# VHH binders against N-glycosylase/DNA lyase OGG1 (OGG1): the designs that were tried, part 42

Target 1, 365 residues: N-glycosylase/DNA lyase OGG1 (OGG1), of Arabidopsis thaliana (Mouse-ear cress) (q9fny7)
Amino acid sequence: MKRPRPTSQPSISSTVKPPLSPPVTPILKQKLHRTGTPKWFPLKLTHTELTLPLTFPTGQTFRWKKTGAIQYSGTIGPHLVSLRQRPGDDAVSYCVHCSTSPKSAELALLDFLNAEISLAELWSDFSKKDPRFGELARHLRGARVLRQDPLECLIQFLCSSNNNIARITKMVDFVSSLGLHLGDIDGFEFHQFPSLDRLSRVSEEEFRKAGFGYRAKYITGTVNALQAKPGGGNEWLLSLRKVELQEAVAALCTLPGVGPKVAACIALFSLDQHSAIPVDTHVWQIATNYLLPDLAGAKLTPKLHGRVAEAFVSKYGEYAGWAQTLLFIAELPAQKTLLQSFSQPINKLDESAEVNETSCDTLKP
Short names: E, the ipSAE of ESMFold2; O, the ipSAE of OpenDDE; V2, 0.75 times the mean of E and O plus 0.25 times the DockQ between their complexes.

## First folded at step 21 (VHH; framework vhh_7ubx_2)

Design f5 (from j1 with R97K; at its last look DockQ between E and O 0.55; V2 from the best seeds 0.74)
Fold by OpenDDE, look of step 21:
Structure f5 (fold): chain B 365 residues (1-365), chain A 122 residues (1-122)
Amino acid sequence: as target 1 above (365 residues)
Amino acid sequence: QVQLVESGGGLVQPGGSLRLSCAASGFTFSSYEMTWVRQAPGKGPEWIATISTAGDTMYDDSTEGRFTISRDNAKNTLYLQMTSLKPEDTALYYCAKQGQSEFGDFEPFDVRGPGTQVTVSS
């Protein structure tokens, strides 16, 4: 009796319809308001708390343009703003050219400027710890550390690697031009910094054609790495504001093209890591001249980068990055010239122009 | 030893042309970005142009359209063709080798030549 072979029921392959991709929530076209005539408002920052020429053209950012005698313009997220300092004014003033709202622009500006941090308090502390700092600080008042968007800061410093300021600026301008145009000021075009998604659409070849050289692969590689981060690349970067400096630096150094110096810049200028010390050639010189003279004649290495950073933190404390920033600014060619002009002893004009009172001897008739 | 030697400078009238050359030695020329920089009297160094290892170029806005940077890797030579020269172009012109420091220095040049003088005058 041949046992009947059980009829294999056809497994109904339930074609699980791929879950409908959640509707791409229409990127709410943030209604940008362009202001016609710029209205100027005072910032609650005195000239001692903010000096524009000692803050913006100092290698912290490459996106702000000099749009007047003492006026700088730039974008903070969707906001296009200008800052100015007039001779005789105690306060910096700002205007909003484009924004989602004037109040949002103001808050973003204050955040961007680290306005809650007092330079007066920091500099008082630093000057007690370092008399040389105190001397420089008398002439370099208002050099502030910026709190930039981490993605913007990261891309800027990828461009800055082994590069001059003019070329860095041109690279950063190219990247910026990929974002939404916000307005024109004094012949400069200003854009919202492109989103991570927008950046991901630019090929390495396009960056190379734009003159980025070997940096092109770092930008594209970093953008791809950020897109692969669980929870999103922007969120991942922002999360580094809440971790310890060493962890932030280590995390950043996993990104293509990010070394210790670049990581330290990003940490200091965007991630609230106030003790981060970017050690470049100038900072190395400062360190070997004033902090670690035993390293004179050595070559900078990753290990020595760490030692220099530790020396700055040991000397200046939790905000050592701010002290480093001033010291770095003091080494810039434009500032060296200025500082040298102060160090020249006022040659006492020898008032010894003896007024030879040639006594007109009145020849008596 | 890494060496750069600039040549081709001289006196030229406004609107004239010059071709600068930079002979490179002591390193693998083809592996580095190369840059022209100039320095006018009383001014800081000014970036003019950079050429990548792949031959991609970038120019300062003041020289873009007038100057052309090129390289001959077989000859270890960097060139700068200058056209429509202006009095403002009067400077000492330097060839500079791009650094490859992992520390991302703002001073991108580890070596430069002695320079060649360009004078644009009527």
Scores: ipSAE 0.872, ipTM 0.950, lowest interface PAE 0.5, mean pLDDT 89
Fold by ESMFold2, look of step 21:
Structure f5 (fold): chain B 365 residues (1-365), chain A 122 residues (1-122)
Amino acid sequence: as target 1 above (365 residues)
Amino acid sequence: QVQLVESGGGLVQPGGSLRLSCAASGFTFSSYEMTWVRQAPGKGPEWIATISTAGDTMYDDSTEGRFTISRDNAKNTLYLQMTSLKPEDTALYYCAKQGQSEFGDFEPFDVRGPGTQVTVSS
């Protein structure tokens, strides 16, 4: 029943000047195969390894859409895919609507999902280190950290600073519309994320008129800085997967609009930096509730920012960013409401007196 | 202290119009992006529109073309002109100051006013 979001391309097309010299590098053309009727195949990921509503609408990506009651759809490079988990199914299923080949789409999907990393193993380790994590994890299983394309992740999180999900999504939809159209599902349009070259053709004024505010200058400035990188901006971003976290964050922070929080988001969600902790005032509140209770009520400062990140890493280790992601998800309105339904009010004496042990059902959407 | 006070709500028939106002104090109004959000009973908050410091706007799809966000920086006032109102527009409407935290906060709507009720019914 959802309608596709309107494209905002008219404002851009009116201001684009044809290239004079040298020719603008064209958007990458790819041989694409479109599937008319989708065929569904199982992934080797159970609901405890992947739960769609705990992974896609949770603020690590803004390019995936709920395209049915139990279905999410999005793009990975040139591939347009849908995921679903039917009631009673053991594993998540996928289908490919558009791809360079079905085999390459499946491989890209598994890579995007970090499928080689076991949540069961991480949850066991985190729960041993923190019993509160263990209790939350009983209700919020399958919250995966995605492995996104670094440029795509960077641009999304430039839009995210001091912003809400709905507006971020509109901004990211605008940016997405600059790329190659791959198909429509449930009234949504899906695009391959635009190339760095395509992004460079959008002026700051065009972004401002589209409603990006001060972020417009950061996007155009970052695109320009990436275009100036020796060996190319995409290659430079990918190279950060191979350096230690502090070096990756420092490098990212040289880009306009990228502070420590945005850099940590990019590092965690696209650069394999599994210990990165995106610290803002929401994560500060989580940290003072669970890791640094002596600082409860204090205001986050730049000095305390590093202490928050260190506290998470000290508590949870190499994959601290994955633990932090679950704790963050637990505080989102949808998940917070769900979690409250499994807790009995502590102020009701008769109800608390009748419960001898904590009794919880496993949450499986 | 930061204060936002909404006004202009009321009962309106379908197809009608209202103009909401939000009086701001305790901060440099012209330096912040400003947002309208609504919340219907039993539903989560719904972003409506944001206006940048330079006056450029972005709207949720459901209200685009019917609602107009504007600001008067000299009067420290944010406006929402609503037209072609529908029963599904019934909600508490509140304005919010977009944060400018050096940490780039996620979901910065916790700085808001108490809201003004809009009810669209015959």
Scores: ipSAE 0.720, ipTM 0.896, lowest interface PAE 1.1, mean pLDDT 84
ESMFold2 (binder alone), look of step 21: mean pLDDT 77; pTM 0.761

Design f6 (from j1 with A54S; at its last look DockQ between E and O 0.39; V2 from the best seeds 0.71)
Fold by ESMFold2, look of step 21:
Structure f6 (fold): chain B 365 residues (1-365), chain A 122 residues (1-122)
Amino acid sequence: as target 1 above (365 residues)
Amino acid sequence: QVQLVESGGGLVQPGGSLRLSCAASGFTFSSYEMTWVRQAPGKGPEWIATISTSGDTMYDDSTEGRFTISRDNAKNTLYLQMTSLKPEDTALYYCARQGQSEFGDFEPFDVRGPGTQVTVSS
């Protein structure tokens, strides 16, 4: 079995020029190549470094579809790919259905998967810092944090606020349909995520008629705010990868519909902010079970939100967001049922906690 | 006390119709998005449809075109009109309020009713 590569190479984002997003006036023509018969190649990621059902249908992305019993498909920029995990194989396999080139698709896929970050090293570190994590995690290996395009991640998580997975997915499918169609797999349509310019041509009324509710105003407002950013909204979002977490969160919270939890999701899943902790009432209950038992039964407030985030970082360090993501996955119904079959001591999520409403403005400087 | 109470379930033949109601009390009904969910024996919950505060709707693919969600804000009542019923529609149907947490909760059903049973004979 091939060991995952350590994080000792230059960042993929700093050493690879990814395919350009669709601009309003493109300078370079990009030819898309479609394949008829899928050809499968191994990735250098073992099952303990990547487990598809612990990574894709767990709430960090809503653009990947289960396209077979052991297969997931999705898009990364202009590339349409599938991933498959066969029992007994040493590594995850992938195929490219549409791309600017097969090499570009592979590089984009590895970047998207954060493939240079070793889960084995992280799990070892977390388990040393908290043996309870070690007990839980031995059953749930391969839960990766993805590295998504910041605009794509932002729009998805604007849809996610106070919303259920199935409806979020329908909203994200609508937004995806605004982009370039790349192909169909297993009855699902796949699109490149639309550009900021394309999003700007959809009115609040159009989003409302599509069923977005009050989130329609936040999407159109955020698109407008991003278009007003000097240097461009995509560039502004990318620049947040290079600032400290608190500054990134504060900047994101200036956008309509972005509160601290949504900002932390964007930071964690798209901005390389590995210590970001998306705190909502579910994560609050995990925190009071694992980290802050003296606060069990108290209501989550904006002040306590910060204490929860600090508690995770104090316990797990610079990759605390990855640890929190695994603990959150462990409380999802499918995983919780599996974990109970092992008779392991696991604190249950308390769904009765109440939450005070506070806008993002109370967290700005 | 925030409360949701469903009614209108029952036994129906395949191809038949039913209208479910959900009576809401103890909160400002018109200020919340409202959702229908169903749960068949031995299966997890399945989202059916959501209606926004302004009346715009979104449906799961399996029920779109056959089911219609609506609301009457003056009566604090949510409805689900079901037509062309199939045996696979047999389930406990319940309504849920979508919460408005400042923290943007994932899966935000903060109040649900006890449900009403729908059984479609095959």
Scores: ipSAE 0.751, ipTM 0.911, lowest interface PAE 1.1, mean pLDDT 84
Fold by OpenDDE, look of step 21:
Structure f6 (fold): chain B 365 residues (1-365), chain A 122 residues (1-122)
Amino acid sequence: as target 1 above (365 residues)
Amino acid sequence: QVQLVESGGGLVQPGGSLRLSCAASGFTFSSYEMTWVRQAPGKGPEWIATISTSGDTMYDDSTEGRFTISRDNAKNTLYLQMTSLKPEDTALYYCARQGQSEFGDFEPFDVRGPGTQVTVSS
């Protein structure tokens, strides 16, 4: 009795239809309003609270351009704005060139400027703690720490590694150009900073061709690392505003190309970490000259970076990063020249311009 | 000893050309980004151009299209070809090695030469 071979039922290959890619939520084309003739509005910040030349060209940001005598223009998210200080005006004024709304632009500007933080109060405190600071602060009023977008700040400081300001600016301009064009001011093009998604579409080779050198791999690596963050890279960066400085720095240092100094810059200038101390060669010199003289002649190391940071925090307190920023600015070549001009005693113009009374010899008729 | 030595500077008329050379010694030249900077009297140092280890270049806008940075790794030499020279290009020109420090962001050069003088005058 031959047992009937069981008929192999054809395995219905259920063609699992690939999951319909979630509808690309239409990037709500934020209707950007370009203003025709820019109207100027006063900021509630005096010259003592904000000095544009002591804030924007100081290595905090590389995206703001000098578009006038005392005028700086830049983008804050989707907003293109200009700030100016006129001689004789006590207040900084701003205009909006492009925005989602004028009110949104104003709020974003005030947030970006840390406008809730009083420099007058900080300078008073720092001057009590350090008379040298007090002396410098008399001449360097209005040097404000910016509250930048963390992604923008991160990418800028990746570009800053072992780099000069002009080259950093050019790199940052390249990155910025990948974003949405917002407008042109005084021959400069201004863009919304590119999204993380937009940045992810740029290859390492493209950055290398753009002259980024070894920094190209750090940018692409960091962008990839951020995209891999649970909940999103931007959200992850923003979450670092709510953690302790050490945790923020440690988290940032996991990103390609981010060392202690770069992490400290990002923390200070974008993550509300007011005690973050970026220790570069200038800050090292300040520290070894004035805070930690025992380290004179030593080489800066990651361990010593921490010691210097602690020394600044010990001296200046919770906002030590703001004090450090002023001290750093004072060491910039442009500011050294200015400060030297103040320290030179007004040599009395030797009034010895001998009035050579050239005797009008009366030509006799 | 790590050393950079610039040469090729001189007096040139407006519209003229010069080629600067920088001889590198005492380090692995091919492993470093190299930069030309200049300093005019009474001005700060000005970045001109950088060349990466891969040969990619970046220029300051004031010199872009007129100057060409190049390197010969076999000769341990950095070059700057200058064309269409202007009086404003009058400066001491330095060859500089890009540092690799994690801390030297605004002073990126760990070594520079003594410089070579370029004077553009009619």
Scores: ipSAE 0.870, ipTM 0.950, lowest interface PAE 0.5, mean pLDDT 89
ESMFold2 (binder alone), look of step 21: mean pLDDT 79; pTM 0.777

